# Ledger of designs, part 134: miniprotein binders against q53ft3

Target 1, 195 residues: q53ft3
Amino acid sequence: MFGCLVAGRLVQTAAQQVAEDKFVFDLPDYESINHVVVFMLGTIPFPEGMGGSVYFSYPDSNGMPVWQLLGFVTNGKPSAIFKISGLKSGEGSQHPFGAMNIVRTPSVAQIGISVELLDSMAQQTPVGNAAVSSVDSFTQFTQKMLDNFYNFASSFAVSQAQMTPSPSEMFIPANVVLKWYENFQRRLAQNPLFW
Short names: E, the ipSAE of ESMFold2; O, the ipSAE of OpenDDE; V2, 0.75 times the mean of E and O plus 0.25 times the DockQ between their complexes.

## First folded at step 14 (miniprotein)

Design yl8 (at its last look DockQ between E and O 0.02; V2 from the best seeds 0.00; counts 0 for: pae O 12.3 > 1.5, placed apart)
Fold by ESMFold2-Fast, scan of step 14:
Structure yl8 (fold): chain B 195 residues (1-195), chain A 83 residues (1-83)
Amino acid sequence: as target 1 above (195 residues)
Amino acid sequence: SVEELAEEIREALERVQIKYEMAKRWLETGDEEFALRLLQRAYRLAKKALEKAQELGLTELIEEAQELIQQIEELMEKIRESQ
């Protein structure tokens, strides 16, 4: 249902489901992460009147998880960018992952998504300034993410003459990736807030 | 004391302001439903703060609460009209 993206890393689209309404992504080497993107895959919407509360957890000095509410995703706004740098030493917020006190591997953080009623989400207040609000910061992050994805994908480009038959492999023409990249950059230049 | 209660009311109004600003941002992103839920929460908090300020006769806090309630009501009406 969900995806999680960090610039320079492979996108995660297979969340670990830990309850009927709770999903988790692992973030190894989280000390090097400044921003995380959480998004819906677009195949299955939230039920009417529901959305997702997005939490961030890092291990404290004893390896115990410290959960903080970052923000929300909804059918109307199915993606969000969060800045997690600067949150790693603060107190945790009240959260629905309460009994999950498993000692985590040092340097592995988690993104948690809890499917909740919109009314319940509205009662909660995210930790200060986790959501990216500055247009310039958002534009820089988005451009960096686009560049990283395009460079990574294009590094695997091969000509038809170099392809060997492999029924289990899927291929995307490099020109399609380039077209997508150029179209997105053009839209971003026309209106930085087009999404 | 009255000063301690006044501080609680000021903190409550700060929370109302935060919810109001959140609602405006969610409207900008096109999610009117969630924006409305945030405004309904802000409205309930602001009404409680107003009642407490009125009980204590704290004129400045009464005025602040009334202004926030008006802003919330105006934004809620705008959302309803656009539906």
Scores: ipSAE 0.397, ipTM 0.792, lowest interface PAE 2.6, mean pLDDT 77
Fold by ESMFold2, look of step 15:
Structure yl8 (fold): chain B 195 residues (1-195), chain A 83 residues (1-83)
Amino acid sequence: as target 1 above (195 residues)
Amino acid sequence: SVEELAEEIREALERVQIKYEMAKRWLETGDEEFALRLLQRAYRLAKKALEKAQELGLTELIEEAQELIQQIEELMEKIRESQ
């Protein structure tokens, strides 16, 4: 139903379902994470009149979970980027996950998603520094992924002097990738939804 | 004390402002249903804060609550008319 993405890591698509209406992703080494993307996979929508409240949890100095409301996802806004770099020393908020009977290591945080009525979600107030607009989030996410792809592809560049004959392979000049990268960045800056 | 009650009203109005700004962002993404629910909640909180401020005669807080209520009503009306 849900996915969770952190830049530089494999996407998680197999949430742990801890209740009929509650899902959790583990975030090991959470102290190195500044942003997290939560999104719906697109095959199972929320029931009518419902959506998802998204929480971030980290262990305090005693290993006890501190949960904070990041924001929401809905069928009308099925993805969001949340900034968590400023939350790792914040205050807990009211949350629907209760006192879960789990043992947590001090380096693992969690993202929790609770499926709730939209009216119930509207009564909640997220921590003020977490939410990012969906358009701004799309632009930031896409720009980071574009930069990552360009850096990855360019790391395989070789000069003509380094090339060996490979008659069964096709090649593209490296500057074509650079031209594509620069053009895509320009188009994205002008219209983040230019698809 | 009156100052403690005034601080509670200020905190409530801060929550109203947060929900109003969230609703505007959700409208930008096209989710009018959730935006309207956020505004309806913000409206109820602002009306309650206004009532408390009026009981205490806190004129500055009365004016702040009234301004927020007007902003919320205008945005809710625009959403309902576009439906």
Scores: ipSAE 0.282, ipTM 0.728, lowest interface PAE 3.6, mean pLDDT 78
Fold by OpenDDE base, look of step 15:
Structure yl8 (fold): chain B 195 residues (1-195), chain A 83 residues (1-83)
Amino acid sequence: as target 1 above (195 residues)
Amino acid sequence: SVEELAEEIREALERVQIKYEMAKRWLETGDEEFALRLLQRAYRLAKKALEKAQELGLTELIEEAQELIQQIEELMEKIRESQ
């Protein structure tokens, strides 16, 4: 349902589902990360009236997780770019992830996505400066991220004849990924701030 | 206190209601599997809340919990029948 992308790193397309409505990506070496992109894969939309609250969690000096609301993704805004570099010293906010016994290495942060009602999301206030405000920067970054994702995904493309049975794995046709990419680019072109 | 425990139960039932409504919305998108998982969790939470309410003799919360459980069961059954 969700993807997470850090510039210069491999795209993450498999979130750990920690609850029915909560998904988590691990971000190793988070201190080197300036921006993160969270996006919908386009395979499953949010239900009507729902979206995703995106949180960032990093370990404090005591190794305890500090959660901060970064922003939101919705069907209308299926991707968002967040600057996390400036948040590493921020105060924690309320979050829906509770005390997750996630084995955290000190260098690993997390992106959490909570599927919530849009009305509830509207009442929440993201931390300041997390949202990338520059349209041009956003567009450029998003495009780079999309390209990165596409390149990454396409690198794993195999012909049907080359496929080996793997019952535990699901496969997505490359044309589906391409279609998603094209649709996303179109939306981005129409409104870089479609979020 | 009993009042504090009652509030905890109320909060639990509120979460149950939210999950139930969310499941309904997921059904609108055709994700029945997700909806079922959510309903199962809601069901477990509701049952636990019901048990606590019963232990405390909180009639209104018992009734609310029972109603939610019934609604969840009905929806789960409906989903199963449609498969």
Scores: ipSAE 0.000, ipTM 0.177, lowest interface PAE 12.3, mean pLDDT 81
ESMFold2 (binder alone), look of step 15: mean pLDDT 89; pTM 0.890

Design yl9
Fold by ESMFold2-Fast, scan of step 14:
Structure yl9 (fold): chain B 195 residues (1-195), chain A 84 residues (1-84)
Amino acid sequence: as target 1 above (195 residues)
Amino acid sequence: SVEELAEEIREALERVQIKYEMAKRWLELGDDPEFALRLLQRAYRLAKKALEKAQELGLTELIEEAQELIQQIEELMEKIRESQ
């Protein structure tokens, strides 16, 4: 349902589902990361009245996760860019991942996405300075690329009902992700210093 | 005691400011005025509570800060309404 992108790394489009409403991406060597982009994969929207709260987690000195709220994604704004440099120290914010108590490897952080009611999301306050300016060149470039991905992926969506009698679910062929990545690499070559 | 309460009000107003800036950015970067409006409604309620507490304590600077934020929130909500 979601994708995660870090400049100079392979895009991640297969989040680990850890609960019915919770998804995570691993970010190895996160100390070298300045920005993370989180986006929806195009054709499968959030249920009406729902959206996604985006969290960042890093291991403390004991290997326990420290969760911080970065911001949100919705059907109307399905992508967001977050600055995580400077968020490696301090206390955790309010988070729905309290039951996740497994010790993490040092230098591996996570992006967590929790599917929540829009009103519940609006009540929460993200940690300061995680959002990136709308006039930032990196923000403009990345959002244009995400728009391109949504449009591209949407053109290949097919219903499972076209292949089986009863089920009605949307699927995107695996090769569409590869074609998007090739297009993205071409665009990145035109602006190698965007980062 | 008064200083501790003043700090709680300052923290609430900082939270209001963050929600306001987020709603403003949401409108600049996306096509979801509904969620931006939800953020502003939450910020408005928090700012109103902070204003009431600041007025009870006679904290002039915090009263002025809360009133300014409320005005900015109201202006942005009006822009959303007019743009629909």
Scores: ipSAE 0.365, ipTM 0.770, lowest interface PAE 2.7, mean pLDDT 75
Fold by OpenDDE base, second read of step 15:
Structure yl9 (fold): chain B 195 residues (1-195), chain A 84 residues (1-84)
Amino acid sequence: as target 1 above (195 residues)
Amino acid sequence: SVEELAEEIREALERVQIKYEMAKRWLELGDDPEFALRLLQRAYRLAKKALEKAQELGLTELIEEAQELIQQIEELMEKIRESQ
């Protein structure tokens, strides 16, 4: 039903269902994570009048979980990007995951999705800095990531005449990177969740 | 609420902007103007829908933003067509 994406990591498509209406993703090495994308897989929609409240949990200095409401996903907004890097100093909020015996290691955070009534969700206040804008934020994030990679890779481009012999190294033609970039952009434009 | 609807419009216009910028970037990087055109067409449709909603709600700033994006999209589409 849900997917979770962290930049530079494999996409997670198998949430742990901890209750009928609750799903959890583990985020190891959470301190290195700036943004998390939560999205619906499109296989199962929310029931009518329901959506998902997205929570982030990290261990505090005592190893106790601190849960914060990041935002929401709905059938109308099936994906969202959340900035979690600035939440480490935040106060915990009321959360629906309190009774779960989740084995927590100090380096592992969690994304929790609670399926709730839309009316109830509207009354909740996400933490201020977590909500990065809508589906477009995912596209923007992905585009920025792609641009960053392309710019980085292209900065190392050299002509064949400039190449120094290095028999132990493998070389990738710059045009391959460009083609990949173009293809990725095309796929992204067609379906932001093509992966 | 009007505020919620306004936010939806803002989000839509953000998506329009992203598609517009992506189309521009595509034109800079590749020789596939058709893709850029398709992307701009999608952006155009989204912007028009956002404009209509903004007009219905009387949201002046969003109307202006939507109109500006539409104009930019149209100009770029025309430029691409002229280059073909």
Scores: ipSAE 0.000, ipTM 0.157, lowest interface PAE 10.8, mean pLDDT 80

## First folded at step 15 (miniprotein)

Design ja1 (at its last look DockQ between E and O 0.54; V2 from the best seeds 0.63)
Fold by OpenDDE base, look of step 15:
Order: C-alpha cells, then structure tokens, then sequence
Structure ja1 (fold): chain B 195 residues (1-195), chain A 83 residues (1-83)
C-alpha cells in the first residue's frame, strides 16, 4: 500500500504491517537522512473518508522512541516529502503506535503510517518544519533523487555487444530510461507537485 | 487567570494559523477535500477563540481571531466558486 524513499537508497515497498491500519518502515542510519518521501503505491487506495498520518520515530539519548507527526498523505495527495534532519531533537508527540516492541538498534529510525479518518487528521498538528513546503526544496530533492537513480541505472549500462544472454532478466534500453528521465524533469519543471 | 486564558486563546489562534497555511498548501497540492476539512476545523477553532476573547475583552486577540476567520471564509468561498 505504501512506499518509502530516501535519496541514495533503494525504495522500500514492503512496509511492516503492525496492525490492520498501521504500517512501519525501518530507516537504518537515519542520522544521514535529510528527506524522506512517503507515497502510495497505487495498488490500494485509502477507504473513503480516510487518509494516512505519517509519523517519524527515532531513539532518544536513552534509546527510547520519540514519535513526531510529520504530516499526511491522502488519495488526493498520495505522496509527500518530509525533512527529518532537523527533527532529531524535540519533544515527542502522541502517536497511535503504542509501545511497539521493536528491536531498535540505535541507528534505526522508523516511518509509521496510520490510516485514520480525514476529519481526525485535520485536527492534528504536524511538527512545523517537517513538511517540505517550498516548491524549490521539493524540486531540489526530487532532482537529486532522480539524478541518483539515473546515475545508478546508467552504471549498469552495457552495449549490445557486451550483453550476455540472461533469460531470467529483462533489459531496458538506456535511451528509454533517459527519455523517461527527461520527460519527468520537464513535468517537474512545469509543476513540481505534479505527483 | 485572565493571563492563562489569554495564552490558551493565543495557542488556539496559532493552531488556526497553522491549519490555514496547511490548507493553502494542500490546495496547491490538489487535494481540495482535505483542504476544506482543515479550513472547517480552523474555522471552528477560531470561532471558539473569538468567543473567549470577547468574553474577556481581549481586543488584540479579538482582532486577530476576526482576521483569521475572515481569511478562512474568503478562502473557503474561493474554493466553492472554483468548483
């Protein structure tokens, strides 16, 4: 249902479902993370009148989890970017994840998504500096993410002459990836919030 | 105390402002329905704050609350007109 993306890291599409309405992603080495993208996979929409509250959890100096509400995702806004680098200090907020016996290593944070009523979500107040509100910041992050992906993908590019038969693998022409990248950049430039 | 109540009103109005700004962002992102919910909640909160401020005769807070209410109403109307 949900995906989580950190620039320079593999996309996470397998959230741990800790309850019927609660999903968690682990973020190793969270201290090096500036931004996180949370998005719907598009396979299952929120039920009518419902959305997702997105929380961030990190261990405090005592190793106890500190939860903070980052923001929201909805069917109408199926993705959001959150800045978490500045959230490493602060007061914890109420959260619906309870005392999860999550074996936490000190370097691992979590993104929690709670499926909730939109009316309830509207009453909640995220931490002020979490949601990327500036179009410029969003664009910059997205651009960096795209660049990282392109660079990663292109590093595996081989010429036709260099290809070895691999029946178990599918191959995509590099030009297709480039075309996609260029199209995405164009759309991003036109409307940074198109997705 | 009046000072404590005044602070509660200020905090409420701060939340109103936050919700109002969130609504604008959500509109920009294309989710009109959630933006409306934000505004509706902000509106109710602002009205309550206004009432309390009026009861206490807190002129500055009254003015602030009224301004926020006006902004919310204007934005809600704009949304309705655009649909």
Amino acid sequence: as target 1 above (195 residues)
Amino acid sequence: SVEELAEEIREALERVQIKYEMAKQWLADGDVQFALRLLQYAYRLAKKALEKAQELGLTELIEEAQELIQQIEELMEKIRESQ
Scores: ipSAE 0.652, ipTM 0.883, lowest interface PAE 0.6, mean pLDDT 86
Fold by ESMFold2, look of step 15:
Structure ja1 (fold): chain B 195 residues (1-195), chain A 83 residues (1-83)
Amino acid sequence: as target 1 above (195 residues)
Amino acid sequence: SVEELAEEIREALERVQIKYEMAKQWLADGDVQFALRLLQYAYRLAKKALEKAQELGLTELIEEAQELIQQIEELMEKIRESQ
């Protein structure tokens, strides 16, 4: 139903369903993450009158989960980027060995999505500065999808010297994909709303 | 005390303002349905704050609540006219 994307990581499309109306994505090494994109995959819309409240959960200094409302996704606005860098805790420990060869300890936070009535969502107020504007989130999301598509497609590229006949298969020259990618990026940078 | 109740009314009106601004943003983003639900909630909250301010005779808060209610009504009417 949902996807979750962090820059430099593979998109997550298999949320853990922890209740009929609750979905979770794990974010390992969350201290290095500044922004996260949450979006609907488009295969299953919210039921009429419903939407999704998006939460961020991280362990506090005592290791207990802290939940914060980031914002919403709806059928009418099916994607959003959220800034989480200001919401984190656990910068590290103060100990005698911390000044030498310090390695940032990985830890796991979570993105939670709760399917709720739109009227209930309207009563909730997200934490400040978490949601990035829709224009910014559209641009970031689209760029990540384009990067992912280009990397995926280019991983199958072969030269003409490597080609073998395959009459049941269609091929596209890698240069065509690259030109499309570059043109779309240029258009998006000049007008994020052109689509 | 009356001052404590007045502060509760001020806090409610601040929430009304937040919901009104959220509704404008969601409208600009093209989600008219959720924008209307935000406005409907803001309207109910502002009406409740107005009622409390009237019970206490807090003239400044009455005027603030009435102005917010008018802004919300105008935006909801503008949305209706556009549809």
Scores: ipSAE 0.672, ipTM 0.882, lowest interface PAE 1.0, mean pLDDT 77
ESMFold2 (binder alone), look of step 15: mean pLDDT 90; pTM 0.898

Design ja10 (at its last look DockQ between E and O 0.59; V2 from the best seeds 0.00; counts 0 for: pae O 11.3 > 1.5)
Fold by OpenDDE base, look of step 15:
Structure ja10 (fold): chain B 195 residues (1-195), chain A 83 residues (1-83)
Amino acid sequence: as target 1 above (195 residues)
Amino acid sequence: SVEELAEEIREALERVQIKYEMAKQWLATGDEQFALRLLQRAYRLAKKALEKAQELGLTELIEEAQELIQQIEELMEKIRESQ
């Protein structure tokens, strides 16, 4: 349902489902991460009237998780970029993930997505510094992210002749990915804040 | 204390500003309904903050709250007109 992408790293498409309505991505070496993109895979939409609250969790000096609301994703806004570099110090917020016995190594943070009612999401207030304020920084990151994704996806490209039957898998033509990439770049150029 | 109350108002107005900016971002993606809901919440918070600031005679906070309210109203109206 969800993907998580850090520039320069492999895309994560396998979230750990910790509850029916909660998903978690691990972010190793989170201290080196400036921005994270959370996006819907497009396979399963949110139910009507629902979206996803996106949280960031990092270990404090005592190894205890500090959770902060970053923002939201919805069917209408299926992707979002968050700056997390400035969030590595701050007060924790209320979060729906409870005391997750997540065996955390000190260097691993988490992105948590909670599927919630849009009305409830509207009552929440994300941390102010999570939003990408610099258009230039946003554009640069987005471009790097897109390049990373394209490179990753294209590395798995096979010709029709090379395809083997896999009933459990869906295949997307490489041209579709390229088209998406080009369209996304065009939109980004027109409005860097379109997501 | 007045200082403590003033700080509470400042914090509230900060939350208003965050919600306002987020609403603009949602509009950019076409999620008008969510943006409206967010603006409505921001509006309510701003009004409460304004009332408190007025009660305390905090001129700067009054002005800030009024400005935010106006911005929110303008954006909500723009959204409604586009529907």
Scores: ipSAE 0.000, ipTM 0.185, lowest interface PAE 11.3, mean pLDDT 80
Fold by ESMFold2, look of step 15:
Structure ja10 (fold): chain B 195 residues (1-195), chain A 83 residues (1-83)
Amino acid sequence: as target 1 above (195 residues)
Amino acid sequence: SVEELAEEIREALERVQIKYEMAKQWLATGDEQFALRLLQRAYRLAKKALEKAQELGLTELIEEAQELIQQIEELMEKIRESQ
C-alpha cells in the first residue's frame, strides 16, 4: 500500500503490516538519514474519510522507543517529504503504536503509518519542521529519487537472450525506463515545478 | 502560575499556526476535504486560546489569537466560495 524512500538507498515497498491499520518500515543506520519520503503505491487507496498519520520512531539511550508525528498522507496528497535529522534528540509524542511488540536494534529507527479518520488526524499536530516545502530541497530530492528508481529498475533488466517469457508476470523493457528517466530529467531541468 | 498558563496558550497558538499552514498545503493540491478539517480544528483551538488569554489579560496573546482567527476565517470563506 505504501512506499518509503531515503536518498541514496533502495526504495522500500514491502512494509511490515503490524496491524490491520498499521504499517512499518525499518530504517537501519538512521543517524545518517536527513530526509525520508513516504508515498502511496497507488494500488490501494485510503477508504473514504480516512488517511494516514506518519510517525518516526527511534530508540533512546535506554532502548526505549521515542515516537514523533511527522505528518500525514491522504488520497489527495499521496506523498510527503519529511526531515528527520533534527528529530533524533526530540521528545516523544502521543502515538498509536504504543504497546506493539516490535523487535528493534539500537541502530534501527522506524517509519510507522497508521490509517485513521481524517477528523482524528486533524486533531494531531506534527513536530515543527518535519515537513519539507523548499523548492531547492524538492528539486534535489526529486533528482535523487529518479536516480534511485532508475538504478533499481535497471538492476532487473535482462537481455533478449536472457529473457524467459512468463504470461503471469508483467515486464517493462529497460529502454522504456531509460527513456522515461531521460525525459523526466530534461523536463525537470527546464522547470523544476513542471509536475 | 500565570506564566505556566501563558506558555500553554503560546503552545496552543503555535499548533494553530501549524494547522493553518498545513491547510494551505492541502489546498494547493486541491484537497479541500482535509484542508477544511484542519481549519475547523485550528479555529476551535484558536477560539479557546483567545478565551484563556482574555481571562488572564494577556494583551499580546489576545492580539495574536485574534489575527490567527481572522486568517482562518478568511481561508475558510475562500474555500466555501469556491464550492
Scores: ipSAE 0.396, ipTM 0.780, lowest interface PAE 2.7, mean pLDDT 78
ESMFold2 (binder alone), look of step 15: mean pLDDT 90; pTM 0.895

Design ja11 (at its last look DockQ between E and O 0.73; V2 from the best seeds 0.66)
Fold by ESMFold2, look of step 16:
Structure ja11 (fold): chain B 195 residues (1-195), chain A 83 residues (1-83)
Amino acid sequence: as target 1 above (195 residues)
Amino acid sequence: SVEELAEEIREALERVQIKYEMAKQWLADGDVQFALRLLQYAYRQAKKALEKAQELGLTELIEEAQELIQQIEELMEKIRESQ
């Protein structure tokens, strides 16, 4: 079993099972969605040697579904964030949902999950910018955190000529670091991706 | 023609490079087993591309394929050492 999360929406945990090994979530108003999170609910792992291929489908100008491989979830990485904002005009990819009970709906996109062998998944190539790596997300987060800290601390900077007579040195008031830390923690608790 | 076959080999090596980068990302994300399966697939595809380049005497593509194979082998060995 799987979950699907879109920012600003309630989490979906009741996938439509269209085959023994295939699951689908509907995404209404898909044009406003930039990222989706797909994750395993944690009660039923993949069988050994298996994982999940994750696909995105949207209707083209003729109402025909266009399927694109976003990436994968596995027991070793049971959740992933996918960027879909750039995919809504892309060319389709090979997919396992062809003849399944998938309704052509011009206004609704879908997330499809197909349980497959890891060796089969390794042969598949996701569309180029879909998956958001945890390393890339961590790097972006740390860069934004560093920039945020620098900008905040700099707003309180004074030259030594403006404080104690030692004009060749620059000092930062000690409480600037504490204020930044407290503010950053508050914002992170409210929105972990505020950067 | 040889030019068309050379382009096919070049495209295959581009796909191998993509798989190698994917494997590095999956390794960084903490899924060593899937990273290794990606590398094994990339390795097999690079070997096939090398064989085709050797049959045609395409020196630049031979060197490119050999470099990719070496990179893949090196990363697989690093995974083994971290086990």
Scores: ipSAE 0.626, ipTM 0.864, lowest interface PAE 1.1, mean pLDDT 79
Fold by OpenDDE base, look of step 15:
Structure ja11 (fold): chain B 195 residues (1-195), chain A 83 residues (1-83)
Amino acid sequence: as target 1 above (195 residues)
Amino acid sequence: SVEELAEEIREALERVQIKYEMAKQWLADGDVQFALRLLQYAYRQAKKALEKAQELGLTELIEEAQELIQQIEELMEKIRESQ
């Protein structure tokens, strides 16, 4: 139902479902993370009148989890970017995840998504500065992600003469990736929130 | 005390302002329905704050509450007109 993306890391699409309405992603080495993208996979929408409250949990100096509400995702806004780098210190908020026996490795944080009524979500106040609200910041983040992907993909580019036949593998022309990248950039420039 | 109550009202209005700004963001993001929910909640909270401020005769807080209410109403109306 949900995905989690950190720049420079593999996308996570397998959330741990800790309850019928609660999902958790582990974020190793969270101290190096500046931004996290939470998004719906598009396979299962929220039920009518419901959305997702997105929480961040990190261990405090005593190793106890500190939960903070980052923001929300909905069917109408199926993805959101959150800045977590500045949240490493703060007061914990109430959260619906209870005392989860999370194997607490000091370096691992968690993203928790709780499926809740939209009316209930509207009453909640996320921590300040968590949600990337500026179009510019969003654009910069997405651009960096795109660049990272393009650079990664292009590093595997080979000429046709260099190709080794592998019937088990599918190949995509680099020009296709470039066109996709250019189109995405164009769309991003037109509407940074098109996705 | 009146001062304590005034502070509570001020804090409430700050929360209203946050919700109003959130609604604007969500509107910009394309989720009109959730934006409306945020505004509706903010509106109710602002009205409560206004009533309390009026009861206590807190002129500055009354004005602030009224301004927020007006902003919320205007935005809600704009949303309705755009649909």
Scores: ipSAE 0.678, ipTM 0.889, lowest interface PAE 0.6, mean pLDDT 86
ESMFold2, look of step 15: ipSAE 0.569; ipTM 0.844
ESMFold2 (binder alone), look of step 15: mean pLDDT 90; pTM 0.897
ESMFold2 (binder alone), look of step 16: mean pLDDT 90; pTM 0.898
OpenDDE base, look of step 16: ipSAE 0.633; ipTM 0.872

